# VHH binders against Uncharacterized protein YDL144C: the designs that were tried, part 24

Target 1, 356 residues: Uncharacterized protein YDL144C, of Saccharomyces cerevisiae (q07589)
Amino acid sequence: MSRILVIGAGGVGVITALSLWLKKESDVSLVVRSDYDRVLKHGYTIESCDYGRLEGWRPHHIYSSVEDAASAADNQGYNYIVVTTKNIIDGPVNSRVSNIIRPVLEKNKELHGPQLTTHILLVQNGIDIEKEIWAEFPREQYRYTVLSGIQLIGSTKIGSGHISQVGQDHLSCGAFDPQDAAAIQAANDFVRMYSNEGQNFVEFDPRVRYSRWKKLLYNAAINTSTALVGLDVPRCLEFGVNKKSTEIEVFHPAMREIIAIAASEGIIIEEEFITMFTEITRKKVFKPSMCVDCEKGQLMELEVILGNPIRIAKRNGVATPTLSILYNLLVLVQAKLKERKGLLKFDEKTATLVDE
Short names: E, the ipSAE of ESMFold2; O, the ipSAE of OpenDDE; V2, 0.75 times the mean of E and O plus 0.25 times the DockQ between their complexes.

## First folded at step 11 (VHH; framework vhh_gefurulimab)

Design m3 (at its last look DockQ between E and O 0.82; V2 from the best seeds 0.00; counts 0 for: pae E 3.3 > 2)
Fold by ESMFold2, look of step 11:
Structure m3 (fold): chain B 356 residues (1-356), chain A 119 residues (1-119)
Amino acid sequence: as target 1 above (356 residues)
Amino acid sequence: EVQLVESGGGLVKPGGSLRLSCAASGFTFSSYAAAWFRQAPGKEREFVSAISSGGRTVYADSVKGRFTISRDNAKNSLYLQMNSLRAEDTAVYYCAAKPTYKWGQYDYWGQGTLVTVSS
């Protein structure tokens, strides 16, 4: 029975743990931070369009930290680490994905040496998110694979221990390295373990890079724009000059820039997706995740959504006038969020950053 | 083993046309994405256009509407039709190819062909 550790107990993480638990083919552990005591005592209340209403639900194990989950690995460690946290590469060092997963990788290595391959599934937005893992964990010292999970789900935490899922669970899972047979097998195994009798939709993704670049049309153009102005998508569209300037002068140009960047890396995305992503929430009063994060005072996934593609564009000579202005303004918003959280200090007497 | 050879460069007056060719050998061209890049003197290499193995195309904004990328898989060839040429199109043009199953940067590059647009 595969031992699976899910890290992150937001709407995505809890439904991920639930789906695995319902399939009854895995031993499911969940790292629960702020809600730990409530979930330990009362379990989760889940209202799911896919799985129905559950009360008092817990996975097989819950832990208050990854370190605690790793210490409990006297039951033989974990086959899969499923990371559902936000990827904030410009945030605190302790919140980096490599540092989050390190206790488990170290424990697996201590317990099993080369006999246990750890499958790291990144259910996170953005591109080039796997590169940190490859850089920080040399394969001479660690036995692992890195998998991609693209989750298209409308699931949120609406209160302590209370999850509301209003969008169907659709997971696409594949290997970041399409030449890594072990990763391909692990991704297919995860698809099997996640699949529940037509209650969800889960598939193997043979073209992970294509899929992530395609999703980036929405994330780099719309997620970012809504976060900058604090508006849902319908308001962004209706408030534009002549009710057209937002899509014509912001969304579409930004998406065309992403398509060109992807093409400069040999990944060709069909232009029809520009219209599809523009229309998908035109009539739905809905704030995308980056907008919500900003409103909650949480750091944004800015670098993996905008920073990384812009760095690729600079390397390949692709013009990004729209993406660059969005990015530079959002860098200021991110700095404002960091200052409010005490992660950045400004000396008002000198008008300079403290130690920066 | 793999070879890409560009041809068709030359001197053209502004407003003129040129057709660049890239002959591919040593691999199954039909399973590759292909692209044109260019590098003007003293400048960094920049993306011009790409075409998938299935024929879908992407263009940099600066050339869209003036340049047309195409491929002939039976002849293992990539083409760039360049119309309404401008002085700023002056550059060495490079052909590049990437296996469909691979990710990252283009793996194979030609030696380049010089295009000069001058009156």
Scores: ipSAE 0.470, ipTM 0.830, lowest interface PAE 3.3, mean pLDDT 90
Fold by OpenDDE, look of step 11:
Structure m3 (fold): chain B 356 residues (1-356), chain A 119 residues (1-119)
Amino acid sequence: as target 1 above (356 residues)
Amino acid sequence: EVQLVESGGGLVKPGGSLRLSCAASGFTFSSYAAAWFRQAPGKEREFVSAISSGGRTVYADSVKGRFTISRDNAKNSLYLQMNSLRAEDTAVYYCAAKPTYKWGQYDYWGQGTLVTVSS
């Protein structure tokens, strides 16, 4: 039986753990940082559109930290690490994905050496998120694969130990390296272990890079713009000049730039998706995730959604005038959030940044 | 041996037209995405256009509406029809090919063909 550690106990993480648990093909561990005591004592209350109402639910194991999960007395290592936390490269160093998973990778190495391959599933937004792991963990020293998870789900932590899922779980899982046979197999295995027929939707993704670029049409254009202005998508559209300027002058250009960047890598995304992403949200009054994060005073996934694409564009000679403006403005918004959270210190006497 | 060989470059007046060709050999061209890049004097190489193995096309904004990328898999050839040429289109144009499942730099590159747009 595969041992799976889920890191991140938000709405997405808890439902991910629940799905695995319900399938009964995995030993499921969940890292619960802030709600550990409550969850330990009372379990989760979950209202799920996929699985109904659950009271007092717990996975097989709960840990207060990744370190605890790694050093647990009966721990025999983990086959899978599922990361559902936000990927915030410019956040605290300890919140980087490589640092988050390090204790488990080290423990697995200690316990089993080259006999255990750890499969790291990144259920995160953005592009080039796998590169950090590859850079930090040399393959000659560590045995692991990196898997992509693209998840569409409406799930939120609404209180301590309380989860509300109002949107069906759709997961696409594949190998970041399309030539990595072990990763491909691991992704397929995960799809099997995660699938609850009639409840959630999960599929193997044979084109991870394509899928990531495709999703960036929405994230890089719509998610970022709405975050900047603090509006839902319908208001963004309706408040534009002649109700067209936002779509024609912001969303579409940004999406076209993403398509061009992908193309510069040999990945051709259909232009029809520009229209699709605009239309699917045109009449839905909701704020995208980055916008919500900003309003809640939480850091945004800015670097993986805009920073990395722009870096690729620069490298490959793709002009990104729209994305660049969005990025550079949101960098300031992100900094403002950091300052409010005490992550940045600005000295007003000298008008200089004191601490990053 | 894998080869991409560009041709069709030359001197053209502003507003003129030119058609570039790229002949591929040594690999299964039909299963590859292909692209055109260009490098102007003193500038970095820039993306111009790409076409999937299935014929889907993408263009840089600077050339959209003026350039047309196409391919003939039977002839292992890539083309770039350039209309309404401008002085800023002056560059060495490179043909490139890559499997569609990969990302990053294109696997194969030509030596380039010079296009000069001048009055």
Scores: ipSAE 0.250, ipTM 0.716, lowest interface PAE 1.4, mean pLDDT 94
ESMFold2 (binder alone), look of step 11: mean pLDDT 88; pTM 0.888

Design m4 (from k1 with Y108W; at its last look DockQ between E and O 0.92; V2 from the best seeds 0.00; counts 0 for: pae E 2.4 > 2)
Fold by OpenDDE, look of step 13:
Structure m4 (fold): chain B 356 residues (1-356), chain A 121 residues (1-121)
Amino acid sequence: as target 1 above (356 residues)
Amino acid sequence: EVQLVESGGGLVKPGGSLRLSCAASGFTFSDYAAAWFRQAPGKEREFVSAISSGGRTVYADSVKGRFTISRDNAKNSLYLQMNSLRAEDTAVYYCAAKTPKTYKWGQWDYWGQGTLVTVSS
């Protein structure tokens, strides 16, 4: 039986753990940081459109930290690490994915050496997120694969130990490296272990790079712009000049720039997705994830959603006037959030950053 | 031996037209996405257009409405029809091919040697 560690106990993480648990093909561990005591004592209350209402639910194991999960006395190592936390490379050092997973990778290495391949599933937004892992963990020293998880789900933590899922779980799982046979197999195995017929939708993704670029049409254009202005998507559309300027002057140009960047890498995204991503949210009053993060004073996934695409664009000579403005303004917003959190210090006497 | 060979470059007046060709050999061109890039003197290389194996196309904003990328898989050839040419279109044009089957951090698998296009009065 596969041992799976889920890291991140938000709405996505808990439902991920639940899905695996319900399938009964995995030993499921969940790292619960802030709500550990409550969850330990009372379990989770989950209101799920996929699985109904659950009270007092717990996975097979809960841990207060990744370190605890790694050092657990009954731990035989983990086959999978599922990362559902936000990917914020410009955040605190301890929030970097490589640092988050390090304790488990080290322990797996210690326990089993080359006999255990750890499959790291990144259920995260953005592009080039796998680079950090490959850079930090040399393959000659560590045995692991990196898998892509693209999840569409409406799930949120609404209280301590309380999860509400109002949108059905759709997961696409594949190998970042299409030539990595072990990764491909691991992704397929995960799909099997995750699939609950009639409740969630999960599929193998044979073209991860394509899928991630496609999703960036929405994230790089709509998620970013809404975060900048603090509005839901319908208001962004309706409040535009003649109710058209947001769509025509911001969303579509941004999406077209993503398409161009992807194309510069040989990934050709269908133009029809521009319309599709606009229409699916036109009448739905909700704020996208980056907008919510910003409003809650949480750092955004800015670098993986806009920074990395723009870097690729620059490298390949793709003009990104819309994305560049979005990015540079959101960099300032992100800095504001960092300052409030004490991650940046600004000296008003000298009008300079203190740590520079 | 894998080769991409561009042809069709030359001198043309502003407003004129030119058709570039790229001949592929040594690999199954039909399985590859293909693209045109260009590099003007003293400038960075820039993306011009791409076409999927299935024929879907993408254009840089600077060439939309003026350039048309196409391919003939039976002839292992890539084309770029350039209309309404401008002085700023002056550059060495390169063709490239890429397969989605490999992970190369966005690197194209094959490149041509380039063909010079000069737009001048």
Scores: ipSAE 0.903, ipTM 0.970, lowest interface PAE 0.4, mean pLDDT 95
Fold by ESMFold2, look of step 11:
Structure m4 (fold): chain B 356 residues (1-356), chain A 121 residues (1-121)
Amino acid sequence: as target 1 above (356 residues)
Amino acid sequence: EVQLVESGGGLVKPGGSLRLSCAASGFTFSDYAAAWFRQAPGKEREFVSAISSGGRTVYADSVKGRFTISRDNAKNSLYLQMNSLRAEDTAVYYCAAKTPKTYKWGQWDYWGQGTLVTVSS
């Protein structure tokens, strides 16, 4: 039975643990930081469009930190690490994915050496998110695979120990390296362990880079724009000049730039998806995830959604006027959020940032 | 051996047209995405256009409406029809190919040596 550690107890992470738990094919552990004591004593309250209402629910194990989870794996280790945290590479150093997963990789290596391959599933937005893992963990020293999870769920933590899922649990899981047979097998195994027929939609993704670039049309154009202005998509569309300027002058140009960047990397995305992403969200009154993060005072996944594609564009000579203005404005929003969190300090006497 | 060989470059007057060709050999070209890049003197290489194995096309904004990428899989060839040429189009043009089936760190699998296009009166 596979031992699975889910890291991140937001709306996505809790439903991930629940779906695995319901299938009864894995031993499910969840890292629950701020809510640990409440969840230990009372369990989760979950209101799910897919899985129904649950009261007092817990996965097989909960831990208050990754370090504790790694220690508790005594003599067995974990087959899968499922990372559902936001990927904030410009955030605190201890929130870097490599630092988050290191205790588990070290413990697995201590216990099993090369006999246990650790499958690291990144259920996070953005592109090039796997690079940090490969850079930090040399294959000479660690046995692991890196898997991609693209989650389209609408699930939110609405209070301590309280999860509301209003959008279908839809996971696409595949290997970042399509030539890595172990990763491909691990992704297929995860699809099986996550699948609850009639309740969710789970599929193997044979082209994870294509899929991530395609989702980036939505994330880099719509998720970012709504976060900048604090509006849902229908309001962004209706409030535009002549009810057209947002889609014609912001959404569509940003998406075309992403298509050009992907093409410069050899990934051809169909232009029809530009219209599709606009139309499927036109009448859906809900705020996208980056907008929600900003309103909660939480840092945004800015670098993996906009920073990384812009860096690729600069490398490949692709013009990005729309993405660049969105990025530079959101860098200011991110700095404002960091200042409010005490991660950034402005010295008003010198009108400069305080380093360190 | 694997090769991509560009041809068709030369001197063209502003407003004129030119057709670049790229002959592929040593691999199954029909399975690959293909692209044109260009590099002007003193500037960084920049993306011009790409075409999927299935014929879907993407253009940089600066060339859209003036350039047309195409492929002939029976002849293992990639083409770039360049119309309404301007001085700013002066560059060495490179052909590139990449399999969509394997992971690469942003690299194209194969590159040509380039063909010079000069737009001048």
Scores: ipSAE 0.592, ipTM 0.870, lowest interface PAE 2.2, mean pLDDT 91
ESMFold2 (binder alone), look of step 11: mean pLDDT 85; pTM 0.859
OpenDDE, look of step 11: ipSAE 0.891; ipTM 0.966
ESMFold2, look of step 13: ipSAE 0.571; ipTM 0.863
ESMFold2 (binder alone), look of step 13: mean pLDDT 85; pTM 0.861

Design m5 (from k1 with A35S; at its last look DockQ between E and O 0.89; V2 from the best seeds 0.00; counts 0 for: pae E 2.6 > 2)
Fold by OpenDDE, look of step 11:
Structure m5 (fold): chain B 356 residues (1-356), chain A 121 residues (1-121)
Amino acid sequence: as target 1 above (356 residues)
Amino acid sequence: EVQLVESGGGLVKPGGSLRLSCAASGFTFSDYAASWFRQAPGKEREFVSAISSGGRTVYADSVKGRFTISRDNAKNSLYLQMNSLRAEDTAVYYCAAKTPKTYKWGQYDYWGQGTLVTVSS
């Protein structure tokens, strides 16, 4: 039986753990950082459109930290690490995915050496998120694969130990490296272990890079713009000049730039997705994730959604006038959030950032 | 041996037209996405256009409406029809091929040596 460690106990993480647990093909551990005591004592209350209402639910194991999960006395190593935390490259050092998973990789190495391959599933937004792992963990020293998880789900932590899922879970899982046979197999295995027929939707993704670029049409254009202005998508559209300017002058240009960047890598995304992503959200009164994060005073996944694409564009000679403006403005918004959180210090006497 | 060989470059007047060709050999070209890049003197290489194995196309904004990328898989060839040429289109044009089966993202698997296009009055 595969041992799976889920890191991140938000709405996505808890439902991910629940799905694996319900399938009964995995030993499921969950890292619960903030709500550990409550969850330990009372379990989770989950209201799920996929699985109904659960009271007092717990996975097989809960831990207060990744370190604790790694150091558990009965730990035989983990086959999978599922990372559901937001990828915030410009956030605290401890929030970097490489630092998050390091304790477990080290422990696995210690316990089993080359006999255990750890499969790292990144259920995160953005592009080039796998590169950090490959850079930080040399393959000569560590045995692992990196898997992509693209998840569409409406799930939120609404209180301590309380999860509300209002949107069906759709997960696509594949190998970042399409030539990595072990990764491909691991992804397929995960799909099997995750699939609850009739409840969630999960599929193998044979073109991870394509899928991630495609999703960036929405994230890089709509998610970022809404975050900047603090509006839901319908208001963004309706409040535009003649109800058209937002779509024609912001969303579409941004999406076209993403398509061009992907094309510069040999990935050709259909232009029809531009219209699709706009239309699917046109009448849905909701705020995208980055917008919600910003309003809640949480850091956004800015670098993986806009920063990395723009870097690729620069490297490949692709003009990104729209994305660049969005990015540079949101960098300031992100900095504002950091300042509020005490991650940045500005000296008003000198009008300079305090170097820590 | 894998090769991409560009041809069709030359001197043309502003407003003129030129058709570039790229001949592929040594690999299964039909399985690859193909692209044109260009590099002007003193400038960085820039993306011009791409075409999927299935024929889907993408263009840089600077060439939209003027350039047309096409391919003939039977001939293992890539083409770039350039119309309404401008002085700023002056560059060495490179063809490149990329397979989705490799992870080397941002790097095409194969590159040509380039063909010079000069647009001048």
Scores: ipSAE 0.829, ipTM 0.945, lowest interface PAE 0.5, mean pLDDT 94
Fold by ESMFold2, look of step 11:
Structure m5 (fold): chain B 356 residues (1-356), chain A 121 residues (1-121)
Amino acid sequence: as target 1 above (356 residues)
Amino acid sequence: EVQLVESGGGLVKPGGSLRLSCAASGFTFSDYAASWFRQAPGKEREFVSAISSGGRTVYADSVKGRFTISRDNAKNSLYLQMNSLRAEDTAVYYCAAKTPKTYKWGQYDYWGQGTLVTVSS
């Protein structure tokens, strides 16, 4: 029976743990930080369009930290680490994915050495998100695979221990390295352990890099633009000059730039997706996740959604005038959020940034 | 042994046309995405155009409408038709190919040695 540690107890993480728990094919642990005491005593209240209403629900184990999960007295190692936290590489160092998963990787290595391969599933947005893991954990010293989870779900924490899922769960899971047979097998195994037929939608993704570049059309053009201006998608479209300038001058040019960057990496994305992504929420009053993060005063996944593609574009000589303006303005928004959170200090007497 | 060999470069006047070819050997070219890059003296390499194994094309904004990428899988060849040439198009042009089958950190798998295109009055 696979032992699975889900890290991150927001709307995505809790439903991920619930879906695994309902399948009854795995031993499910969840790291619950700020809500730990409330969930320990009362469990979760969940309203789910997929699974109905649950009261007092807990997975098999809950922990207040990854360190506690790794150090549990009866822990025999985790087969899977499922990371559902936001990937904010320009944020606090201890929130970086490598630092989040390190206690489990070290404990698995201590307990089993090379006999346990740890399957790290990144359920996070963006491109090149696996690079940090490979850089920080040399393959000659650690036994692991890195899996990609693209999850489309409308699930939100609406209070301490309270989850509202109003959008159906669709998970697409695959191996970042399409030649890593162990990763491919682990991804297929996860699909089976996560699938609750008739209730969620789960599939194996044989082309992870293509899928992530394709989703970036939406994320790099629309997610970012809505976050910059604080508007839902229909308002962005209707408020444009002649009700057309947002899609013609912002969304479509940004998406074309992403297509060119992907092509400079040998990944060809069909231009038909520009229209598809523009239209799927035209009539739905919906704020994408980055816009919601800004409204909540939380840091954005800016680097993995815009920074990484732009760095690739610079290396490959791809012009990105639209993406670059969006990025540089959002860097300022991110700095404002960091200042508000105490992660950045500006000295108003000298009009300079404080480095210490 | 994998090989990509460009040809068709040369000197051309502004406003003129030139057709580049790239002959591929040593691999199943039809399975690969293929691309043209260029590098002007003293500058960094620049993406020009790519074509999928199925024939879908992508162009850098700077060449869109002037350049046409194509492939002939039966002849294992990649082409770049360059029209309305400008002095800024002067560069060494490289063909490249990438398989979707292997993991790579964002680079094409195979590269040619390049063919020089000079656009000058």
Scores: ipSAE 0.535, ipTM 0.851, lowest interface PAE 2.6, mean pLDDT 91
ESMFold2 (binder alone), look of step 11: mean pLDDT 85; pTM 0.863

Design m6 (from k1 with D31S S53E; at its last look DockQ between E and O 0.81; V2 from the best seeds 0.00; counts 0 for: pae E 2.3 > 2)
Fold by ESMFold2, look of step 11:
Structure m6 (fold): chain B 356 residues (1-356), chain A 121 residues (1-121)
Amino acid sequence: as target 1 above (356 residues)
Amino acid sequence: EVQLVESGGGLVKPGGSLRLSCAASGFTFSSYAAAWFRQAPGKEREFVSAISEGGRTVYADSVKGRFTISRDNAKNSLYLQMNSLRAEDTAVYYCAAKTPKTYKWGQYDYWGQGTLVTVSS
């Protein structure tokens, strides 16, 4: 049985652990931070459109930190590390993915040397998210693969130990390096271990970079816009000038810019996806994830969704007037969130930031 | 040996036209995405246009409506028809192709030597 460590116990992470647990083909561990004591004593209450209501549920193992999970491997290590935390590269250093996964990689190396290949599955939004891992963990010193998980799910933590899943789980899993046979096999194995026939939808993704750029049409144009204004998509569309300006002057131009940036990297995305992503939630009254994060006072995945594509655009000479305005305004929203969380300090007497 | 060789550059007056060609050899060109980039002296490289294996096209806004990218897979060639040329189109134009076989960070895998286009009265 594969030993799988799921890191992040939000709505996505808990349903990920549950889906793996239900297949009975893996030994499932979950890192639970703030809810650890509650979940240890009472388990999770889960209300899932895919799996029904569960009470008192736990995966096979629960840990309060990645360090504890790594130590408790009982000289076995983990075959998979599944990272479901938000990727906030402009956030605290200890929240960086490389720092999060390091205890497990070091323990696997200590226990097994090159004999155990660790499969790191990033279930996180954005592009270029794998670069930090390759930079921080040289392949000469560590034996691992990096896998991509693109998940479309409506799952939220609505209270301590309480998960509400209102949107069916769709997962696409593939290898970032399409020539890495071990990664391809690991991605296919994960699809099998995650799939619950008739309840979720799971598929292998043979073109990970294409899929991430395609999803970025929605994330960079719509997710960001809703976060900026605090409105769901139907309101953004209906409140526009003549009920059209948001779509014509914001969503579509931003998506066209993403298509041009992707093309400058050799990835051609079909224009019909502009219409498709615009229509996904036109009539569904809910706020996308970045909008929800902002309302909850949580930091946004701003850099991997907007920052990274804009940096590529600058390098490749692609004009991004719409994306740049969105990004610069959201940088201010992110700074406001950081200030409220104590991560930035502003000296009102000097009108300057306190610490660099 | 993989090669991309541009031709067709030259001096043109504003409002004029040029057709750039890129001859590909040493690989099955029809399986690759291809693109044109340009770089004026002292400036950063700039994306111009790309075309997929199946003929789908993307243009930078600055050239849309004036430039047309095309490919002829039987001749292993990429083309850029440039109409209504302006002084700001002056640059060295590069042909590029992206192989489906490697994962690399960055733009395209193979690049030509460039051909100079000068738009001046």
Scores: ipSAE 0.559, ipTM 0.856, lowest interface PAE 2.3, mean pLDDT 90
Fold by OpenDDE, look of step 11:
Structure m6 (fold): chain B 356 residues (1-356), chain A 121 residues (1-121)
Amino acid sequence: as target 1 above (356 residues)
Amino acid sequence: EVQLVESGGGLVKPGGSLRLSCAASGFTFSSYAAAWFRQAPGKEREFVSAISEGGRTVYADSVKGRFTISRDNAKNSLYLQMNSLRAEDTAVYYCAAKTPKTYKWGQYDYWGQGTLVTVSS
């Protein structure tokens, strides 16, 4: 039986753990940082459109930290690490995915050496998120694969130990390296272990890079724009000049730039998705995740969603006038959030950032 | 040995037309995406256009409506029809081909040596 450690106990993480647990093909551990005591004592209350209402639910194991999970006395190593935390490259050092998973990789190495391959599933937004792992963990020293998880789900932590899922879970899982046989197998295995027929939707993704670029049409254009202005998508559209300017002058140009960037590296995305992503949200009064994060005073996944694409564009000679403006403005918004959180200090006497 | 060879470059007047060709050898070019890039003197290389295996096309904004990328699978060749040429189109044009060869993304796998296009009155 595969041992799976889920890191991140938000709405996505808890439902991910629950799905694995319900399938009964995995030993499921969950890192619960902020709600550990409550969850330990009372379990989770989950209201799920996929699985109904659960009271007092717990996975097989809960831990207060990744370190604790790694150091558990009965720990035989983990086959999978599922990372569901937001990828915030410009956030605290401890929020970097490489630092998050390091304790477990080290422990696995200690326990089993080359006999254990750790499969790292990044259920995160953005592009080039796998590169950090490859850079930080040399393959000569560590045995692992990196898997992509693209998840569409409506799930939120609404209180301590309380999860509300209002949107069905759709997960696509594949190998970041399309030629890594072990990764491909691991992804397929995960799909099997995750699938609850009739409740969630999960599939193998044979085109991870394509899928991530495709999703960036929405995230890089709509998620970023809405975050900047603090509006839901329908209002963004309706409040535009003649109800057209937002779509024609912001969303579409941004999406076209994403398509061009992807094309510059050999990934050809259909232009039909431009219209699709706009239309699917045109009448849905909701704020995208980045917008919600901003409003809640949480850091955004800015670098992986917009920064990395722009870097690729620069490298490959793709003009990104729209994305660049969005990025540079959101960098300031992100900085504002950091300042509020005490992550940045500005000295008003000198009008300079305090170097820490 | 894998090789891409560009041809068709030359001197043309503004408003003129030129057709570039890229002949591939040593691999099946038709099974994967291909692209044109260009590099002007003193500038960085820039993306011009790409075409998928299935014939889907993407263009840089600077060339949209003027350039057309196409491929002939039987001839294992890539083409770039350039119309309404401008002085700013002056560059060495490179053919590039993509394969699923590596996990390294961000660039095409094979490149030609380039063909010079000069647009001048």
Scores: ipSAE 0.889, ipTM 0.963, lowest interface PAE 0.4, mean pLDDT 94
ESMFold2 (binder alone), look of step 11: mean pLDDT 85; pTM 0.866

